# VH-VL binders against Probable Brix domain-containing ribosomal biogenesis protein: the designs that were tried, part 23

Target 1, 157 residues: Probable Brix domain-containing ribosomal biogenesis protein, of Methanosarcina barkeri (q467k0)
Amino acid sequence: MLVTSSRKPSARTRTLCKLLSRFIAGRCMTRGKMGMQELLEFAEGGPLIVIGEYHGNPGELSFYDEAGELLFSLRFTDWYSKELDSYWFSGIEPKLAGQGEIAEAFKVFFHFQRVENDKIDQLPPSSTLIVVGENDIDFMGSGKSLFKLNLRGFKKY
Below, E stands for the ipSAE of ESMFold2; O stands for the ipSAE of OpenDDE; V2 stands for 0.75 times the mean of E and O plus 0.25 times the DockQ between their complexes.

## First folded at step 11 (VH-VL; framework fv_iratumumab)

Design m5 (from m1 with heavy chain S54E; at its last look DockQ between E and O 0.83; V2 from the best seeds 0.78)
Fold by ESMFold2, look of step 11:
Structure m5 (fold): chain C 157 residues (1-157), chain A 117 residues (1-117), chain B 107 residues (1-107)
Amino acid sequence: as target 1 above (157 residues)
Amino acid sequence: QVQLQQWGAGLLKPSETLSLTCAVYGGSFSDYYWSWIRQPPGKGLEWIGDIDYEGDTEYNPSLKSRVTISVDTSKNQFSLKLNSVTAADTAVYYCARLNYEGYFDPWGQGSLVTVSS
Amino acid sequence: DIQMTQSPTSLSASVGDRVTITCRASQGIDSYLTWYQQKPEKAPKSLIYAASSLESGVPSRFSGSGSGTDFTLTISSLQPEDFATYYCQQYYSYPLTFGQGTRLEIK
């Protein structure tokens, strides 16, 4: 799974691309001057996430299938925990928790193992977890929030 | 608690190559971009460039023709080389982490590089 | 490149004074501005990010304001340990750029 950005990303966008790719055990790449067809070729048949900017700040994720069709998008503001300063990514795909339209879209897109909210504290210590809530998406490691996307909109295509 | 320790280069002659190394302790090396910033004595700060463990770089256009930033992923280190130095390159050089908010925190302790001419 | 211009270049003030330092960007940078404090012989330390958000552990006498092109750092009741040089830095776009600095001297 490939994460990339707009063609001339800000520092915040580059760091979110890296962070998200590490969390989902995917790849991050600098888009440079590549168009969509080139990105799909670089993704080698995998799906694609593009981080869009609003005035130099990351503010949108666009989710494309392996054929380059836009499936859905999220608008957000980002938030980062100080827990990230000492966190070590396991390299293992995260599990998915939460309910609703976004959680279903994530299940279909990522294929991560789904877990019930009341079983989260029983996960192995090195576990990573994406928790889809009503107002945010919480990216958790070892039982602590690492970063969040505070939701501002969701659109299916 | 992430800490950066830097070393290298001290007194140089004009035309030599500046070389500095920064080591990262107490945190993930592979999950961040790492930067070099310099400050001439008594003057302001200038961003030089950044790099990640895959070698993805951004350079200040003012220095791009002379600067190379590189990584050694086996040692959690990144390095700065600046070619063809002159007295104008005399400065304290800092390594720093580009944090996820988009600014620099933490910083290394600084290294004074003096070019004699 | 986005040029950051600070004012004043230096100032002197007494303990307890309110001081204000300004930073102007050559184009709009939204709120993507950080203020640093640098004491002699030390690396810079971040105080304020996103123009107005206080770093953890930074005293509440520090505050930031502004968006777009005009930004202000305020110290509401100056303390002896606030002797330092202050820099603004934009992170809206590359290359990342700093203001030229404001040296705060305490009488």
Scores: ipSAE 0.645, ipTM 0.862, lowest interface PAE 1.9, mean pLDDT 90
Fold by OpenDDE, look of step 11:
Structure m5 (fold): chain C 157 residues (1-157), chain A 117 residues (1-117), chain B 107 residues (1-107)
Amino acid sequence: as target 1 above (157 residues)
Amino acid sequence: QVQLQQWGAGLLKPSETLSLTCAVYGGSFSDYYWSWIRQPPGKGLEWIGDIDYEGDTEYNPSLKSRVTISVDTSKNQFSLKLNSVTAADTAVYYCARLNYEGYFDPWGQGSLVTVSS
Amino acid sequence: DIQMTQSPTSLSASVGDRVTITCRASQGIDSYLTWYQQKPEKAPKSLIYAASSLESGVPSRFSGSGSGTDFTLTISSLQPEDFATYYCQQYYSYPLTFGQGTRLEIK
């Protein structure tokens, strides 16, 4: 799975690309002048996440399938925890928790193992977890929030 | 906690190449962009450029033609080279981590580079 | 490039004083601004990020405000250790840029 960005991303967009790709055990690349077809080739037929910018900074995630079709997009504001300073990514895919359209879209897109909300406490402490809430998406590691995307919009295509 | 240690250069003559290295300890090298920033004596701060572990770079346009930032992932180090130095390049040079929020933390201890005939 | 202009360039004050430093961006940068403190022969230390968020371990006498183009760093009651040079830095867009600095000296 490939995470990329706008053609001339801001510092925060670049770093979010790095962070998100690490979290989902994927790859991050600087898009440069690459078009969609070139990105898909670079992704080796895998799905693609593009971090779009709002006011010059991270504000949108667009999810593309293997054919380059836009499946859905998220509008967000980002938040980062100081826990990230001491966190080490294991390279293991995260699990997915939550309900609703976004959770279902994530399930179909990522194919991550689903965890019921009442089973989250049973996960190993080293686990990473994406928790889709009503107003935010929480990216958790070691039982702590590492970063969040506060939802501002969701579009399904 | 993450610590940065830097070394290299000192006294240069005009037209020579500045060379500095920064080593990262106590934290993930692959999860961040790493930056160089300089400060002429008694003056403000100027961002030079940054790099990640994959070699993705961004440079200050004012220095881009003369600057090369490189990375050695085997050593968790990144380096700065500045070609064709002049007296205007005399400064304390800092390496720093560009954190996810978008500011610099932590910083190296700084390296004074003096260009003099 | 986005230019950051600080005011004043230098300021003399006494312990216990309330001090205000201003940073103005040449264009809107929302809240993507950090304030640094730098003491002689030391690297800058971050104080406030996102215009108004206090860095961990920073005394509450420090505060930041503003959005868009005008930003303010306030020290409510100066302490002896607060005499230093302060810089603002924008991270709205590349290239990353700093203000020219404000030197805070003891009166």
Scores: ipSAE 0.887, ipTM 0.946, lowest interface PAE 0.6, mean pLDDT 95
ESMFold2 (binder alone), look of step 11: mean pLDDT 92; pTM 0.940

Design m6 (from m1 with heavy chain D50E; at its last look DockQ between E and O 0.87; V2 from the best seeds 0.00; counts 0 for: pae E 4.0 > 2)
Fold by ESMFold2, look of step 11:
Structure m6 (fold): chain C 157 residues (1-157), chain A 117 residues (1-117), chain B 107 residues (1-107)
Amino acid sequence: as target 1 above (157 residues)
Amino acid sequence: QVQLQQWGAGLLKPSETLSLTCAVYGGSFSDYYWSWIRQPPGKGLEWIGEIDYSGDTEYNPSLKSRVTISVDTSKNQFSLKLNSVTAADTAVYYCARLNYEGYFDPWGQGSLVTVSS
Amino acid sequence: DIQMTQSPTSLSASVGDRVTITCRASQGIDSYLTWYQQKPEKAPKSLIYAASSLESGVPSRFSGSGSGTDFTLTISSLQPEDFATYYCQQYYSYPLTFGQGTRLEIK
């Protein structure tokens, strides 16, 4: 799975691209001057996430299938925990928790294994987890929030 | 705690190539962008550029024609080369981690590079 | 390129004084500004990020404010260890740029 950005991204957008790609065990690529068709080629037939900016900030994720069709988008503001300073990414795909339309879209898009909320504490100590809530998406490692996307909107296409 | 240790040439003649290396200890080399910043004696700071483990770079346009930043993933190291130096390139050179907020923390100890006149 | 201009470039003050240093960006940078402290022969140390958020371990006498183009760093009661050079840095867009520095001297 490939994560990239709008053209000429800010430093915050580049670092979110890298962070998100590391969390989901995907790849991050600087878009440069590439168009969508070139991005799909670099995705090597896999799905694509594009980080868009809002007033110079990372503020939108757009989710494309392997054919380049836009499936859904999220608007957000980002938040980063100081827990990231000591965190070691394992390279293993995260588990998915939570309910609702975004959680279902994530399940279809990522194919991550779902876990019940009451089973989260039983996961291996080094587990990573995406928790889809009503107002945010919490990216957790080792039982702690690492970063969050505070939701501002969701659209399915 | 992530620590950065740097080394390389200290005294150069004009037209030579500056070469510095920074090693990353106690942290995840593949999880961040790694940067070079310089400071001429008694003057302010200038960002030179950055690189990640995959070789993805961003350079200051003012230096882009002369600068190359490279990575050696087998050693968790990244390096700076600056071609065709002049006395104006005399500075303390720092390596630093670009954190997820987009600013620098931590920094290496600094390396004074002097280009003789 | 976004130019960062600090004022004053040099400042003399006494222990206990309230000190204010300003930083102006040539265009809006929202709150994506960091203040660094640098002592002689040492690397810079980040004090404040996102214009107003203190780094861990930074004394509460340091504070930052501002958004858009105008930013301030304030030391409410100057201590002997605060004599240093201070830099602002924007991280809104590439290239990442620093102010020219403000040297804070004793007396």
Scores: ipSAE 0.375, ipTM 0.801, lowest interface PAE 4.0, mean pLDDT 89
Fold by OpenDDE, look of step 11:
Structure m6 (fold): chain C 157 residues (1-157), chain A 117 residues (1-117), chain B 107 residues (1-107)
Amino acid sequence: as target 1 above (157 residues)
Amino acid sequence: QVQLQQWGAGLLKPSETLSLTCAVYGGSFSDYYWSWIRQPPGKGLEWIGEIDYSGDTEYNPSLKSRVTISVDTSKNQFSLKLNSVTAADTAVYYCARLNYEGYFDPWGQGSLVTVSS
Amino acid sequence: DIQMTQSPTSLSASVGDRVTITCRASQGIDSYLTWYQQKPEKAPKSLIYAASSLESGVPSRFSGSGSGTDFTLTISSLQPEDFATYYCQQYYSYPLTFGQGTRLEIK
């Protein structure tokens, strides 16, 4: 999976691109002047996540399929934990927990292994987990929140 | 905890090339953007540019034509080159990490570079 | 480029004083502002980020406020170790820019 952004992203957008790509065991690239077709080619037929900006900073995730069709988008505000300062990504894909439309969309898009909420505590401590809640998406590592996306909107296309 | 150690030549003549290197210890090199910032004696701070492990760079337009930032991932190091220096380039140069919140932490110890004829 | 203008450039104060430093951006930067403290021959140290969030380990006498274009750093009761130069920095857009600094001296 490829994560990219607008053509001239802010510092925080660039940083989130890197962070998100690392978390999902994907790749991050600077879009530059690349159009959608070029991005898809660069993604080698894989799906594409584009970080859009709100007020010049990260505020939207757009999810595109292999054909370049927009599947769904999230509007959000971001939060980062100090735990990130000492966290090491393993490069292993995260698991997915949660219910609802967003969780289902993520399941279809990422194909990450689903974990039931009551079994989250049974995961190895080194596991990474995306927890889709009603009001936020929690990106967890080592049993701690690393960063969150506070949901402001969800649109399915 | 993450620590930055920097080194390089401190005295240059006009038209020479400034060269500094910063090494990263105790943390992930590949997960962050790494920056250079300078401060002329008795003056404020100026952001020079940044780079990540992949070589993705962003430069201050005021210095872009003269600046090259590079990375050595095998050593967890990144470097600054500034061409055609003048007295105006005399400053303490800092390397720093841009964290996920968007501010610089930690910083290197700084390197004084003096340009004098 | 976004210009950051601090006020005042310098000020003298006494231990125990309430001190306020302002930073103005040439355009709206929402809350994407950091305050740094710098002591002589040392690198800057982050105090407040996101305009009002206190960095870990920073005394509670430090506080930040503001959004948009006008920001303030406040030291509620000045301590001897607080005499230093303070800088604001915007990270709303590239290039990243700093204020010119405010030198806080002992009266």
Scores: ipSAE 0.723, ipTM 0.915, lowest interface PAE 0.8, mean pLDDT 95
ESMFold2 (binder alone), look of step 11: mean pLDDT 92; pTM 0.939

## First folded at step 12 (VH-VL; framework fv_iratumumab)

Design r1 (from m1 with heavy chain N99D; at its last look DockQ between E and O 0.86; V2 from the best seeds 0.68)
Fold by OpenDDE, look of step 12:
Structure r1 (fold): chain C 157 residues (1-157), chain A 117 residues (1-117), chain B 107 residues (1-107)
Amino acid sequence: as target 1 above (157 residues)
Amino acid sequence: QVQLQQWGAGLLKPSETLSLTCAVYGGSFSDYYWSWIRQPPGKGLEWIGDIDYSGDTEYNPSLKSRVTISVDTSKNQFSLKLNSVTAADTAVYYCARLDYEGYFDPWGQGSLVTVSS
Amino acid sequence: DIQMTQSPTSLSASVGDRVTITCRASQGIDSYLTWYQQKPEKAPKSLIYAASSLESGVPSRFSGSGSGTDFTLTISSLQPEDFATYYCQQYYSYPLTFGQGTRLEIK
């Protein structure tokens, strides 16, 4: 899976691209002048996540399928934990927890193993987890929140 | 916990190429962008550019034509080259980590580069 | 490029004084601003990020405020170790740019 951004991303956008890609065990690349078709080719037919900007900050995630069709998008503001400074990404795919439209969309898109909310505490300490909440998406590692996307909108196409 | 150490030639003649290297210790090299910043004596700070482990670079347009930042992932090092130096390039050069919050931390110890004929 | 302009360029104050330094961006940068403190022959040290968030280990006498184009760094009660040069830096967009600095000297 490929994560990219706008053609001239801000520092924070680049950072989120890196973090998100590493968290989901995907790849990150600087889009440059590449169009959608070029991105799809670069993704080798895989799905694509594009980070859009809002007010000089990452503010939108757009999820594209293998054909380059836009499936859904999220509006958000980002938050980063100081725990990131000491965290090491394992490269292992995260599990997915949560309910609702976004959780379902993530399930279909990522194909990550689902975990029920009441089973989260039973996960190994080294596990990584995406928790889709009502108002945010929490990216957790080693039982701690690493970064969050505070939800501002969801659109399914 | 992350520490940066930098080294390189400190005295250059005009038209020569500045070359500095920064080594990263105690952290994940692949999780951050790494930057060069310079400061002429008695003056302010100027961001030069940054790079990550994949070689993704961003340069200050004011220096882009003369600057090359590279990375050696096998050594957790990144380097700065500045071509065709003049007296205006005399400065303390810092390497630094660009953290997730958008500021630089930590910084290298700085390297004074003096360009004189 | 976004130009950052600090005011004043230099000021003298006494221990215990309330000091305010301002930084103005040539365009709106929301809250994507960091304040640094730099002492002679040392690298800058981050104090405030996101315009108003205090960096870990920084004394509470330091505070930041503002959004858009106008920002302020305030030292509520100046201490001897606070005499230094202060810089603002925007990370709204590339290229990353700094203010010209404010030198805070002892009166």
Scores: ipSAE 0.592, ipTM 0.883, lowest interface PAE 0.8, mean pLDDT 94
Fold by ESMFold2, look of step 12:
Structure r1 (fold): chain C 157 residues (1-157), chain A 117 residues (1-117), chain B 107 residues (1-107)
Amino acid sequence: as target 1 above (157 residues)
Amino acid sequence: QVQLQQWGAGLLKPSETLSLTCAVYGGSFSDYYWSWIRQPPGKGLEWIGDIDYSGDTEYNPSLKSRVTISVDTSKNQFSLKLNSVTAADTAVYYCARLDYEGYFDPWGQGSLVTVSS
Amino acid sequence: DIQMTQSPTSLSASVGDRVTITCRASQGIDSYLTWYQQKPEKAPKSLIYAASSLESGVPSRFSGSGSGTDFTLTISSLQPEDFATYYCQQYYSYPLTFGQGTRLEIK
C-alpha cells in the first residue's frame, strides 16, 4: 500500500508520511503534481492513504481503495515519542487492537490480524500494534507508544 | 544513539564546486530525512535542503539553482554539492537529522569551507 | 518565507541572573518553534521544541513560552555552562528558517 500527502507538504507531513509507511510496511511517495489516477498507478493495485494538512500541520488521513474510492477519513493531531530515536522498524506488518467503528474500518482496510486486548502482552518482542482507542490511535512497538494520532473526527463515505 | 560524521572540501577557489559527505551511524538511515545547514563565520544559520534514502529532496529556494543533495544507500551516506561558489559561500556546513517534529537533532560536527576571493 | 527576528542580539549577564530572550515570527507559526543552544566551535543543540516542551536532559531552569508570532526563552538562574549563542527556528513551513541569534556573554 501507498502513503502520500497533499501537494507541497510541510516537513512534519513529509516525516509522518515516511513514519506511517514504515510502520504499516508500505511505501511513502512524494505527491508532486500527481492526480488520483497517477497515484493509483504508483500504488500498483494496492490501497492508498493520503495525508492532508490543516494550517500547515498534518491533520487528516484519507483512505482510498484500489479503485480510488474514498472509504473514510480521520481528523487528528499528531504526537511523537522519544522512543522513536532508538527504534528500528522490522518490516513486519502490525497487529490491530481496539473496538469501535474506526477499528472496524481499519480491519477492513488493512486486513491486519486482530488481537484481543488481554493477549497483547503475549506478542513476540518484535511485534508492532495499532491500538484504536476512544480518543486516539496508538502506534506501538516493543510494548511502547511510538506515535499517536489524537482523534478530532471520523467520516465514512 | 544516532551520530553523524561529515567530511569534505576545505579550501576552494571561486567557481569551483563544494562537495561534502555525511555518514549516519547508530540509527536508522531509511526512516528519516537528512539535512544540510550552513553558518557563515560569526553569522546565523541557513537551511540548505534535505533528502531521504529514496532521493526525495527539498531545497531552500535561495540556493536551489546551485545545490544538489544526493544519497548513497549502500553506505548510509548523503552528500552536498554546491556549484559555482563565491566568497559568500564561506561557512561552516553541518549535516543534521530532520526529526519527526520538524526540527534538527542531532547534528554533525561541522565542516569549515573557505572560498578564496 | 517566514522571517525570525530575535531580541536582543547580544546580552551580558552574571551567574545567577534571570535571562529572557525573545523571538518574533513574521507570520503565525502556531507553536512550531524550537530553541537551540550553540557553544563556540560546536554544532547547535536543541533545548525546547513546540515552543514550550523541554528536550530530555535539558535542565529545568530553561523554559519556553509563546505561540503565534511571539516567543520567549527564559533561563531562571544562569549557570556557567549557559553562556552561549541561542537560536530560534520555525518549522511551520518550508523553507525552514532561523533567527539571527542571541549571544549570551559573561559580565
Scores: ipSAE 0.648, ipTM 0.878, lowest interface PAE 2.0, mean pLDDT 90
ESMFold2 (binder alone), look of step 12: mean pLDDT 93; pTM 0.943

Design r2 (from m1 with heavy chain Y53W; at its last look DockQ between E and O 0.85; V2 from the best seeds 0.00; counts 0 for: pae E 2.1 > 2)
Fold by ESMFold2, look of step 12:
Structure r2 (fold): chain C 157 residues (1-157), chain A 117 residues (1-117), chain B 107 residues (1-107)
Amino acid sequence: as target 1 above (157 residues)
Amino acid sequence: QVQLQQWGAGLLKPSETLSLTCAVYGGSFSDYYWSWIRQPPGKGLEWIGDIDWSGDTEYNPSLKSRVTISVDTSKNQFSLKLNSVTAADTAVYYCARLNYEGYFDPWGQGSLVTVSS
Amino acid sequence: DIQMTQSPTSLSASVGDRVTITCRASQGIDSYLTWYQQKPEKAPKSLIYAASSLESGVPSRFSGSGSGTDFTLTISSLQPEDFATYYCQQYYSYPLTFGQGTRLEIK
C-alpha cells in the first residue's frame, strides 16, 4: 500500500505521509512529477492513498483502487499528540474499530482485522488501532492517541 | 527521549567542502525527516534542507546548487555537505528533527564552521 | 519565499513587565507559526507552536496569538531568566523561514 501527496507538498504534508504510511505498515513516496499511472506502478498493484492540501496543509485523503479509480475521500484537520515523540512503530498492521460508512470503507480498503470496542483492552501491548468515530479518526498506539484526523467531510464515488 | 549529537569540521578555506554529521539517539530514525539549519554569527536562522531514511530530500533553493544531505541508515546518521564555501558560509550549523507539526524539535548542540577569508 | 519580520528588533524591560513581541508574515500562513527562545551559545528551544499552543514545560507566563499574517508572543510578567533572543518561524510552506530575531534585554 502506497501513500503519497499532491505535487510540491508542504512540510506538514510530507510528515503526515510518512506518519500515516508507518502507522498502516505501508510505504510513503514523494510524488515529484509523477502522474497517476506512474504512482500505480510504484504501488506494485496495491492500493493508493493521496494526501491533498487545503491552504498549504494536509486536508484530504483520497483512496484509489489498484486500477486508479477514486473510491472515496475524507476531508479533515490534523492533530498530533506529544506521545509520538517517544513512540516506536512496530511495523505490525493496525486493527480497526468503530462503525459507520467510513469504518466500512476502511474495512474494504485496508482489510485490517476489525475489533469490537469492548475487546480493545485484550489487544497485545504493541498493538496499533484505528478508531473511527463520528467526529474523528483516532490513530492509537499502546492505548494512547498518537494522532487524529478531525473529520470535515466524507465522499464516496 | 530523542537526542541529536553532531560533529564535523571547524575551520575551512574558501572553495573547500563543508562536511558535518549528526547522529540520532533515543528515538526512531526512520519515522521522521531530519534537518540542517545554520546561523551566521550575530544573525538569524536559515533552514538548509531535510532528508528521511529513504533519501527523500528538500533543499532551500538559495543553497540547492551547492548542498547535499545524505543518510547512513546503518548508523542512524545524516550528513551535510556544502561545496565551494566562502566566508559567507561561516555560521553555527545545527541538525534538528522536523516533527509532525512541521517545525523543529529537538535540536543538536551546534557546530561552528569558520571559513577564512 | 515567505519573509518573516519581527518587531521590535531589540527591547529592554524590567522584571515584572508585560512584554509583547510581534511577527509579520509577507503572506498568509494560517496559524503555522512557532516561537523559539535562544540563549547565548545554545540551540533554539521551541516555546509556542501553531501560533498559540504552549510547549510542555514552558512557563504559563508565555502565550502566543494571531493568525494569517500578524502574530504576537507575550510574556505576562517578565522574569530574569527570560533574557534571550526570540525567533518566529513559519512552517506553512517551503522554504521554511525565520524572523530576524528580537533581543530581549533585562534591565
Scores: ipSAE 0.619, ipTM 0.872, lowest interface PAE 2.1, mean pLDDT 90
Fold by OpenDDE, look of step 12:
Structure r2 (fold): chain C 157 residues (1-157), chain A 117 residues (1-117), chain B 107 residues (1-107)
Amino acid sequence: as target 1 above (157 residues)
Amino acid sequence: QVQLQQWGAGLLKPSETLSLTCAVYGGSFSDYYWSWIRQPPGKGLEWIGDIDWSGDTEYNPSLKSRVTISVDTSKNQFSLKLNSVTAADTAVYYCARLNYEGYFDPWGQGSLVTVSS
Amino acid sequence: DIQMTQSPTSLSASVGDRVTITCRASQGIDSYLTWYQQKPEKAPKSLIYAASSLESGVPSRFSGSGSGTDFTLTISSLQPEDFATYYCQQYYSYPLTFGQGTRLEIK
């Protein structure tokens, strides 16, 4: 899958694009002047995540299927842990934990292995995990929070 | 743990091209954007531009026409070229990491570039 | 471009003084602001990020506040090693821009 951004992204948007793509073992590209059709072509038939900006910084994730149809979108504010400074991305697909509409949407979109909340502690220390909470989405590596999306809205199309 | 070390010519004549290189040690070169910032003597700081491992660049519009930033991923290095220099380009030039928050840390040691006829 | 304006450009203070430096953005930048300290012939050092978050290893006498367009760096009790030039920097949008600096001198 491909992660991209708005045409003129902020530094934080560019950073989130890079981090998100690495975390989900996907690809990242700078959109530039590319339109949606070009992005889909670049994605080579894969799903597409577009990071939109709100108040000049990353604030929306839009999830598109292989046909370029918008499936759902998230409104959020981002947060980064200092743990990221020492973290090394392995390129391994993360697991997915959590309940609710967003968790289900992520399951369908990413096809990541689902983990029950009570079994998270049983995961190997090197595991990566997306935890969909009630108010945030936590991207975890090596048992630590690396970055979070504080949820502000969810829309399913 | 990340450290930056920079080098390049310090004395130029007008119309020449400034060329500086920054090497990154002790960190993941591909996980960050890397920036150049300059500071004229006794003056403030000016962001020049940044780049990542893939060559994704952003430039200060005030310098865009004369600036080229490039990367050598095989060496974990990134470079700055500034064409057609004048006395106004005399400054200490810093390379720096643009961290995930969006500010610069750490910094290189700085390189004084003097443009004089 | 977003212009960052610091006030004052320079000030003199004594050890033990409470010092306040302000930074104003030409437009709203939420909390996307960092404060740097720079000593002669050294690269700037980050002190505060996200307007109010203290960088690791920075003494607690440093604090930052503000959001939107007006920001403040405060040194509660000035120490000898605090005499330096301070800069604010916005990372709300490109191009990244700095304040013109505030030189803090010993009285």
Scores: ipSAE 0.650, ipTM 0.894, lowest interface PAE 0.7, mean pLDDT 94
ESMFold2 (binder alone), look of step 12: mean pLDDT 92; pTM 0.938

